# VHH binders against BTB/POZ and TAZ domain-containing protein 3 (BT3): the designs that were tried, part 10

Target 1, 364 residues: BTB/POZ and TAZ domain-containing protein 3 (BT3), of Arabidopsis thaliana (Mouse-ear cress) (q9syl0)
Amino acid sequence: MSSSTKNIPKPPPLPCITYQRFQSSTRKPSSLMRLVPKEALETWDKLFKEGSGADTYVETDNKSHFPAHSSVLAAASPVIATLLNQSRDKNGNTYLKIHGVPCEAVYMFIRFLYSSCYEEEEMKKFVLHLLVLSHCYSVPSLKRLCVEILDQGWINKENVIDVLQLARNCDVTRICFVCLSMVIKDFKSVSSTEGWKVMKRSNPLLEQELIEAVIESDSRKQERRRKLEEREVYLQLYEAMEALVHICREGCGTIGPRDKALKGSHTVCKFPACKGLEGALRHFLGCKSRASCSHCKRMWQLLQLHSCICDDSNSCKVSLCWNFKEKMKKLSKKEQSKWRLLVENIIRARNSLGPFSSRSSGLI
Key: E = the ipSAE of ESMFold2; O = the ipSAE of OpenDDE; V2 = 0.75 times the mean of E and O plus 0.25 times the DockQ between their complexes.

## First folded at step 1 (VHH)

Design e12 (framework vhh_7mjh_2)
Fold by ESMFold2-Fast, scan of step 1:
Structure e12 (fold): chain B 364 residues (1-364), chain A 120 residues (1-120)
Amino acid sequence: as target 1 above (364 residues)
Amino acid sequence: EVQLVESGGGLVQPGGSLRLSCAASGFTFSDYYMSWVRQAPGKGLEWIGRIYYSGSTSYNPSLKSLVTISRDNSKNTLYLQMNSLRAEDTATYYCARSDLEEFFSDYDYWGQGTTVTVSS
């Protein structure tokens, strides 16, 4: 994990990827990333293209060479600065050898070091090569640009495994998570690709890791679903408690307190649980088998929940509220804490309710 | 305490433009992806778009030409610029945060919403 440039890890050969057409307006470089005038950038780009006063030659595969300037390259990359210090020939010229990548990608890379200029479509075509070059030669501005391009729909099910392996080798955590997310979401499809089959042969430890991640994700999704369903139950219980207070205190429709005259109102009842509670409360008051009745059991639970949140000790109109408050005082500390926790969960669910309320079932 | 507060909604004439704002607090705003989502009366949720911490955006293809999402990390504020508004754009607009550390989670926090009514 030494800073030696000769020990920089090399990623495996890049897959042969056919460029897929993006919508042309998907992205352009932000002007905020370029704080210099366009004319100044064009001047540096011209210096690169013309090669005037070159003291360095960039050597690529096929023995192709193009001229460059050691001062520009060294200023843009500390790794290249170190390499150039060790490459001076007897004629005073320096050589930068970049092998194992297409010469077009190397040309684009060196051009970027001068002016940050590039062609959008060519950048997308060579993005994986440019990511590798930006990592190996420590060019963080280009590396960030490559990450943004990959993050904007370039990755698909056919290339995701290859991109994941390259992103890991280039320490690009963000793209690793994007790739992992795609593997987890579309596992059946991804595991049937040629890229997966190649990985299974060359890196079986990664295959095992990805399978374990899929299993863990499924477990977490099931737990999230359980918690969301539980939250919906708490919200329904809260609505039922509010409707119960409304019915017992003020009356609704044909049901209400014995001492209050119920008159028709042109105001529509704002409590959606009211109609269900009318029947349940009427049944509860008339049921002869309350101890064994499922409807009465739920009503006892609702009355108990109300007693835990009600601050009106002696004037509450809700049936048996005083009796349940007295019963609560006689419960053990553990039982009281358990019931208070349930009330806290219900109130917390109500207070954290987003604009989108979901309900799985009525619970009364 | 994570909070998202939308503002800027109201009555606007057809063909008009409107900018919505979302003020974020209780978290490091610049570390999170932010999204806009809307819900028209009696209809389901419709995703509008997402903005990355870098300012890069991704939009619902059906809305891409009509909206622009931007952010000001120094003010912890998210914006939605809407142009050429039509009656169909009448909806409650919500600001939402995505957990950047967990790419398979949906939105973890939502604002209370701001209502936009497009009518003459």
Scores: ipSAE 0.000, ipTM 0.159, lowest interface PAE 16.8, mean pLDDT 75

Design e2 (framework vhh_enristomig)
Fold by ESMFold2-Fast, scan of step 1:
Structure e2 (fold): chain B 364 residues (1-364), chain A 122 residues (1-122)
Amino acid sequence: as target 1 above (364 residues)
Amino acid sequence: EVQLLESGGGEVQPGGSLRLSCAASGFTFSDYAISWYRQAPGKQREWVSTIYSGGSTNYAESVKGRFTISRDNAKNTLYLQMSSLRAEDTAVYYCAAGPSELDYLFEDYDYWGQGTLVTVKP
């Protein structure tokens, strides 16, 4: 409802718009999809409310009737046109029987056929009944309005199961997706609702389907996460190997070749893995119990990994590279295959970034 | 027995500053590279900064220009000066002696301190 105030500034002229395209959920439902003069809509709404010249009677539950006009109803719905043609009595009067829905919803439905007018709160209250009526009687404009309302936060955990079942019966795939997403996201909450309990009794096959969908969604989410974590690990291993070669060849910080170690403090290191390796490598070089030391275990494995990738056995500056290459030749076939697969995965992950890609490593 | 004890955490508003301290014992502090790591609720641990025995420093990209790591070898203490704090800096902060990028390959980890909680409230 527009509120008007006296002496408000003159609004700028609006561009001439003969047609409005449908926009996303931020737009008002249906009433703004067409530029129809308000006066014309009010005229048809008045005809509906006054019932003058009625030749049709809409029968609802408890045999209550309200008057309507066959020409208006038939023009708005081809299904109603067929039904009214079959119900014509000898006086030219027709009867439209709509049972199994609240009388208020039927009244709103018929009103909509005249003028597309509705009260916002009543529309929200009866939106599911109006969705069914719009589907059954082939009224696409009302069906679209109902879908827009359902898309705008109407669906909650208490009603999602009822909405899902109705949306399926009314061929509304968008709302089916929204409902399924809510069930998957909030399964623990949704499965404890009264709507779930009613569904469990009336449609146990749907319960099974929804539970299976939750399990499948979780499995896909876990697999996607696992693949991302694996790729990250392989990239970190590659970065660690690059840093190891850098430290052994050029030096970084206070560690490196004897002639370069003292220069490290003024140089900004471009290898993020140097942050972790300097301490580990310093410890490794000074440790007298390397075979049983937990700190040395990490460095031992990195050196072994380097030896698998390094193709320069005689000029390599990395400590013990030749020794690890010789040790690798003596490993079991199973263990050799594990190292080959790891190397392959690391190279594949690195190649996916390209030769000039950089990334921040910080996960310990 | 190696021990690391973090302190200095607390609640701050966005754009505020905090200084964290890590008191070390049980090893020759001046010979080791020492790092700061953090872990936010429900997230993986991430490296924040390292200071080497010679005084050289490295920082994670997310904190570069905002955090400063320093050490006092006479007091066996590591510091992290945090400025321009953001909501995403909210985490438990840990110091670690002899940090390793290879921790993801191993089930064992070197000694971690008890951590100190930093909460940046909007």
Scores: ipSAE 0.000, ipTM 0.117, lowest interface PAE 15.5, mean pLDDT 75

Design e3 (framework vhh_7pa5_2; at its last look DockQ between E and O 0.01; V2 from the best seeds 0.00; counts 0 for: pae E 13.3 > 2, placed apart)
Fold by ESMFold2-Fast, scan of step 1:
Structure e3 (fold): chain B 364 residues (1-364), chain A 122 residues (1-122)
Amino acid sequence: as target 1 above (364 residues)
Amino acid sequence: QVQLVESGGGMVQPGGSLRLSCAASGFTFSSYAMSWVRRAPGKGPEWVSTISGSGGSTSYADSVKGRFTISRDNAKNTLYLQMNSLKPEDTALYYCAKGDSLEEWLSDFDYWGQGTQVTVSS
């Protein structure tokens, strides 16, 4: 009941290196063009594999060891340079002890320091161990390679919690975001994994942070959805008001002002909302109890909204527009503020439409 | 091409103040919500604050409410974070991000700035 990642120890604390050591700028690239022969990389890889002239021994778990060269290791890693200065024995040999990771991963790590060579399948297999080693020993090129591999679909719901914890310990912001996104997107699946259960026991603070992040993300998604739905309602209200003006001024089909309806136009209506208003308007015109009718409430509300936006003082063709404007003046300040806010929201929604934007496609 | 450049970080004593800035380019700044996100050493990313495109709406993480103020200048394409009453727990690398959600933040991740380091020393 242990994943490969579960057996990875926390990175050992890095030696105390002052900021001034890392303030040294890398030299600008030379303007001189030099060809780096492929033979140079092959020479360094051969030196690593053959171990000729070795003055350093890399010790791994179970007393396994292999030969290396202090100058190469020190040049590739400032952390290793510091460690090797502390381990020189009577014979002039140095020892680098790397415990808590598989010996195969250590071998790949040291090989990378010589030639940057690696086997792709082995790299993917030991990517988490190599990430830890690259972080602990300050090898940014290998760390970037590990991040790239993890970012290309290596992370799944079964390992995401282990990867997240490791990425946090190795200060890999991108992978932390990728893992957090996966936890948020697939929370039900991830929270049911063994990785989550192990984390719940070993790191309850992280569990709390992840649950809070899921809640926060869901709240933001719901707020965005609510605002989009609200905007769509405002746009529909605006469209209904335009259709109402069209019907009252010009007529549409057999609906509208009596003289316009009788003269009738057989042209196709350009206002989609007209079809929805036809029944409501016919009912409104024929209803004997408009004030108490539930079906008439929508029409009263639409007429009231129109009166708030309409700039015509005496020439408006919309039924009862003047009456609603007078009624609005008699409302309390609180009620007037509510209608003002609604009108502002409707106008803002309309003005937020881009030149090529569409509110809805209605594919079904 | 979206580009975000953070600045204004530094070392400060507990109780001190800092003002962070983010210069944005490559998109219509006023059309997008903007956020501040921070990452402390050994911790995951933590959302700090968001401001709407118009600047009319703001939101804050509970840990910073009442101490931090997010603002923007759409004429200068610049986002700000005024940090007051700083605590050691505020020590982190601070990033500005386009949008108000992880999905939007991640879509432009390759174009994120280097961040600006805030260290609250004892």
Scores: ipSAE 0.013, ipTM 0.541, lowest interface PAE 8.5, mean pLDDT 76
Fold by OpenDDE, look of step 2:
Structure e3 (fold): chain B 364 residues (1-364), chain A 122 residues (1-122)
Amino acid sequence: as target 1 above (364 residues)
Amino acid sequence: QVQLVESGGGMVQPGGSLRLSCAASGFTFSSYAMSWVRRAPGKGPEWVSTISGSGGSTSYADSVKGRFTISRDNAKNTLYLQMNSLKPEDTALYYCAKGDSLEEWLSDFDYWGQGTQVTVSS
């Protein structure tokens, strides 16, 4: 009897939350000018409250009964319509039983089906129950309202896990993402909550998913940081190279081309790296041990790097540019590739600053 | 205060010789490389020659190589440029400069003299 281990398909990877910065367009809740006159709403609300002409009733867990109109309920929810039809007794009487939620929530729910009227504070209090009811009985308008309330700061560290589970069960993806984001943002606090402990016991798979999400998020953050740091290094190299060209072509301070008289330090240099490079060049010029000096080695490398980037080495005023170009031709393919990659990275970094970065003016 | 004072310029015939001097003061002369730079009428400055602080190393522009000799007397704080086989193209104001030069492309000159005029004409 060969137990065919049914390959349970791996759950689809959680959609990569591309954090599109939903610019919360603070769309001011456009006062959806209730296209419905107030009088009409009041009439429906009155009908609900008074129960005049009620032909059915809603039963809650506390055996409380609310009179209702089957036609109104059936019109508001196809699910309720079906349930009412199924409940029809021999006398033609119908009833709706709503159990598992507080009586107050049921009352609010039924009222909403009549007039869409609600008290704001009560909605906030019973928003989770109303979400479930709206989902189970297919009332999209109420579901949207519940989602809006939940999205307006109702969720906190203590309830986020419960809300997440409920949102998942009710297919509310927006709230799932909000909750997940909260968990990722403050995993330490959330994981210490009673909600987390209960969830861990009741749904260990969800715990695993959340932990994995946190790990992934951290990894992404780290990678982003690494890339930013790398970019910064490449930008610094680029700036250094610009400064090098500036000094070699135009001169800066006391250092410059041999064929130019330098007017001294009074000219404001526009190159941020020029001061540092000037010092390095001064050292390089004065160093008696260039072959063994680490500073000189760096200068050589910078000069070599320049040669790799320079398009016109024959007319270039940067020293040794042509020589390094020739030398580069003699390097191994592997070494050439390394330099190429470095140049590409520098160029990429430069291009990332955009046209408006004040730093781009020098290398035309 | 750093001072550089050039002397020895004048008018010579083609093929003639001149010796320029630069008196330096206000700094430890032997600790610094010294250079000659010239400026011809209507042209930019042109590097001519550099000598190390110790005098052990010298460099020359190609245009003057073999004709000019840079030297220094550290005891006298004086820089010299012996110019032989002068050509009309050598006509320029010659400056003494404090600083080091690396190859033909880069120099570090912090002070310049007032210059001495050299004119080579028939």
Scores: ipSAE 0.085, ipTM 0.545, lowest interface PAE 1.9, mean pLDDT 83
Fold by ESMFold2, look of step 2:
Structure e3 (fold): chain B 364 residues (1-364), chain A 122 residues (1-122)
Amino acid sequence: as target 1 above (364 residues)
Amino acid sequence: QVQLVESGGGMVQPGGSLRLSCAASGFTFSSYAMSWVRRAPGKGPEWVSTISGSGGSTSYADSVKGRFTISRDNAKNTLYLQMNSLKPEDTALYYCAKGDSLEEWLSDFDYWGQGTQVTVSS
């Protein structure tokens, strides 16, 4: 066999990477990380448009075709490199056949392989076709560009189902997330669209997946809302306990220990729950039917709760603290554990307040 | 400017364990809920688990309850997923995702990492 007389240098790498905005950290910070001058891109775009020196062609639907350069195509796509090695027409020329998409999308795809140049409005019009082409021919830079376009407001409730199905077929997980989030956020609107109705007929397994995701999301929102409501109640109980201790030890308003000078109702108190407790505590202490009185129920619970937290064995000034400690000892083990769990939850809620937490009374 | 970098994936036999990590930067990590989401070949995204900004509240998909544990280390800006008793159906690309509030459990997936592959096969 005869050997070639000289090695022919390979053409320089295509400047497709100049548009790779979200490159992974797996690429080295080499000279390839730098942007290529605009003039170089325009030179390659001119080569594509004029076709000077073309040695192959791209065949589109309806057997139309246009000239191309095999070295450029092969350098841009490993899939195309393989296809060009395997194809020959009647005259022995290599060719690339791309069917099943509009000819305009094929033109834009090949132009991108040369120069990364494109017309903005045409790119948006054919973004889904270009996504499919970039996936099929393994052109990651174009695929990332298509994803960026889709991420920036292209997807709406009318097309989200079509985009989701394409994103699944092209293994574009980020767009799948975006579409699923849109379905979950506005299920009523999305499920009423024509795209949903077509999917229901043609792909009922996907419909089932989407409905299950919405149900899971709703269940989790309900559980979160319930827990936030419970946390608010626990914080209110903690504030009431602080106010109770303050009233019983120091006095506040018109109620307090007999050995303390009361400040009267005109004095501002730093314990916000004190005003609400003042009347309830007076009623509770004077009520003859405390066990059956509905007005006393909250105070009974508050005193019982204080007794579970208080570690002052002999000198606690909170009314009836010792009596409720003794009552606690007489409860069944099951009832005792319920009260201790409530105390744990209240302390946990108090300790969970962060620097950004804001509270307002009555928020639900 | 938000970055999420997943790691710790690999190949394991059924019944094995893996621990995934997600290194976060470009935001105040402790101020936001975080989630793990996965995608098996040929399927759409599936939510796996969510943890509150403080780490005090967690939730799990039914398919992973009792086997997976989400946690976070706010001092190291890192989210974790301990996966035990792995099954072939757990094979997927796993992504960590940032929520947009401290107490929001079902945030939009505004920021995702590149993902880390978990493969469970005999």
Scores: ipSAE 0.000, ipTM 0.360, lowest interface PAE 13.3, mean pLDDT 77
ESMFold2 (binder alone), look of step 2: mean pLDDT 82; pTM 0.825

Design e4 (framework vhh_6fv0_2)
Fold by ESMFold2-Fast, scan of step 1:
Structure e4 (fold): chain B 364 residues (1-364), chain A 123 residues (1-123)
Amino acid sequence: as target 1 above (364 residues)
Amino acid sequence: QVQLQESGGGLVQPGGSLRLSCAASGFTFSDYYMYWVRQAPEKGLEWVSTISGSGGSTYYKDSVKGRFTVSRDNAKNTLYLQMNSLKPEDAAQYYCARSPDEFYDLLTGFDYRGQGTQVTVSS
């Protein structure tokens, strides 16, 4: 990279085309493309290069004329056919004027109409101009080729704004989305380019549209990150509630129901939250200063959360579950709604672990 | 475009180990929960493991718990599944999948973007 301006091509002005081509498939016997012999393509390319029997002259910005054949051009482009019919002189010759595009690009465009032949490096150099010409003169085969080249890593941060504007004007939806994605992903880099500065002066409505798209994308990303963090909390709470029910009902380690043996070789505990929760529950049951203890506050919150989900009628073995259910009935409707919403979010988060995961009844 | 490419599958003897990898592109990898899912021949799709966006929370199917370990490298946009003590019933095509955009939408499940990697367990 020598400079930003050297690497940023300016889009050419689009020719004014009033003709609209409508295509129907009702009379076509086959969509299968036949192979064309190399010798046939070389014959048409030779006719173009030699100009023998030319009845048409292609005029470019350099004020010179390329000799061409009206029948070949008219057969390749119905738009050119219409233009040539309007430009016949007194000697029967026709003139096709293509201005605002480099003469090399016009030469390549006309050559393509004869034989579909082109030089690879020149095609890459003039791809934006050729895209415009293929669109304006209704040459879908060349337009597809230009799109293919642009889709193969030709677009970069320095030319993306120029490419976006041309792709929009040429109705190339795929390339528009590729360009928009690059602007959104690398906005800081793209907004510092000469292409952005030129766009800001010539098309301020597009600048506003792109800035709004970046802001919307960032807002969606921030909201997704928030929901991810929230989901992690809900899943941890779900696991803690399952472990709480397991410890109080079955027993684990040294904590459990009074009439069960809890010592010796234990069955491997399948609840990941159990190790931490055993200590917390033991502390809670033995703590003489629960009201002022920060460790007891977390256990108190977990017990309250369980009481909101538990549908067990007076037979729940979870510590103080009945007491918390009674306290919940005495809370304001606003506070009750907060706990119900939290419970619903926890259950939804658990159920979203996969389409084949069933709801766990161990939570209740 | 979202792309997921799995690798690391192969033929292993019962009791052997394999490490599966999934290369992700086309989205912000760290913003999504990721899944490992498998499908055995002539059987339905089966969830295997889940990992949170940060990697802080992991979940497993009961039959693989203690044998499989899911992990991720958000700097490399890569998801991993370490499989130890492989059993004949673990033989399947393994897919990595991205969580749906709506975390609370139980209707959509998850989507398969990868082609999968084959794990064969044979004595």
Scores: ipSAE 0.000, ipTM 0.263, lowest interface PAE 15.5, mean pLDDT 76

Design e5 (framework vhh_7xy4_2)
Fold by ESMFold2-Fast, scan of step 1:
Structure e5 (fold): chain B 364 residues (1-364), chain A 123 residues (1-123)
Amino acid sequence: as target 1 above (364 residues)
Amino acid sequence: QLQLVESGGGLVQPGGSLRLSCAASGFTFDDYAMAWVRQPHGKGLEYIATISGSGGSTYYSDSVKGRFTISRDNAKNTLYLQMNSLKPEDTAMYYCARGTLDDIFSWSEFDYKGQGTQVTVSS
């Protein structure tokens, strides 16, 4: 506008600024250098709205037209650049035909190409159409903005199926995952929507895919629950075995080695399984019908498990430990392998907690 | 210590194939959904494929559907990505990523990703 290089006044020399190593500009965010002044944005937005010097006309559905500038559109979209280069009318004007979307959305799209300006409520209203336009015309900045809006609570059970299908067509994997997550978490509600019914007619393969994903998610949740319950059982068994060793070696409450039992309880027990195990062990030692007693079966199993872990060949204080070790040696190799595997699983579960972990027991 | 180590990347001509591997350690591998993501030079991260802990459920980006296959071997704690019909657009650094324990389909942020392996598709 109006100035040549010869008519531009020379700027004054800038002061010399030296950045020290700890104050280096490369360590500071450069976001401020990328901000566009408000006045510049308003200038481009005004050019768009007023249409001064327009050489291009954007045609939408129902033959509505609005003026634009070919240079601005071509710079913002390589696809539009190609389209505008393909034809020109006899008057020198170019026409950009955008059909299949509301004229309001097209207007917002073109406005964005000039100034990145938009009205928030209109943007939210037409976000799906703007996502399609940004994808089809290769406008990454608008596409990113649409994704941000969709990711901030815009998607709900009523629109999730429509959003999923559009996001897939527009190669927006992030939004596809958000939609799939919503379908999985709230399947009963989502499957009852009008969007689901429309999808069932137009895209039955997607319905099958989503139903299979729900089934797999439920199966995975059940298996994870099973593993957590199994791990908890192993941890409780380990705690019970530690308490058993403690009771037999050091004594606890009214049970233990002869001399400690006679002295009574002088210290607070640190093993959570001790109180329950004391009663069970006392019952076991005094029960006359152990072979048919359900309470004795659990104690028998615990004593057998201890015999598999115990490294003390000659001086173990745990009741019947030597007897169980001798019986274990006489089991088949297959039976011994089953007990060793159980022991390995129990030790692995305990080791996974680390050195400072503790748990409450409910096994006994 | 949690570790994910990718391998198998390299230079390949358009139409070629590559198989990526990810060796996982330091966690119970089969309790986690796993993913492959990629980052082309100068661009953001793009999700490629996810697989459930059991291996029974998979999800693919539309850009790779029909060309790439994600799989896992829980006995070996290894994740794989078989890439067929490679295109120049597939050129990127490929990362193995661990999903959250709770939800295979909610990838707001990965809780861990590896160091990556470079895939370059050029003639």
Scores: ipSAE 0.000, ipTM 0.242, lowest interface PAE 15.6, mean pLDDT 75

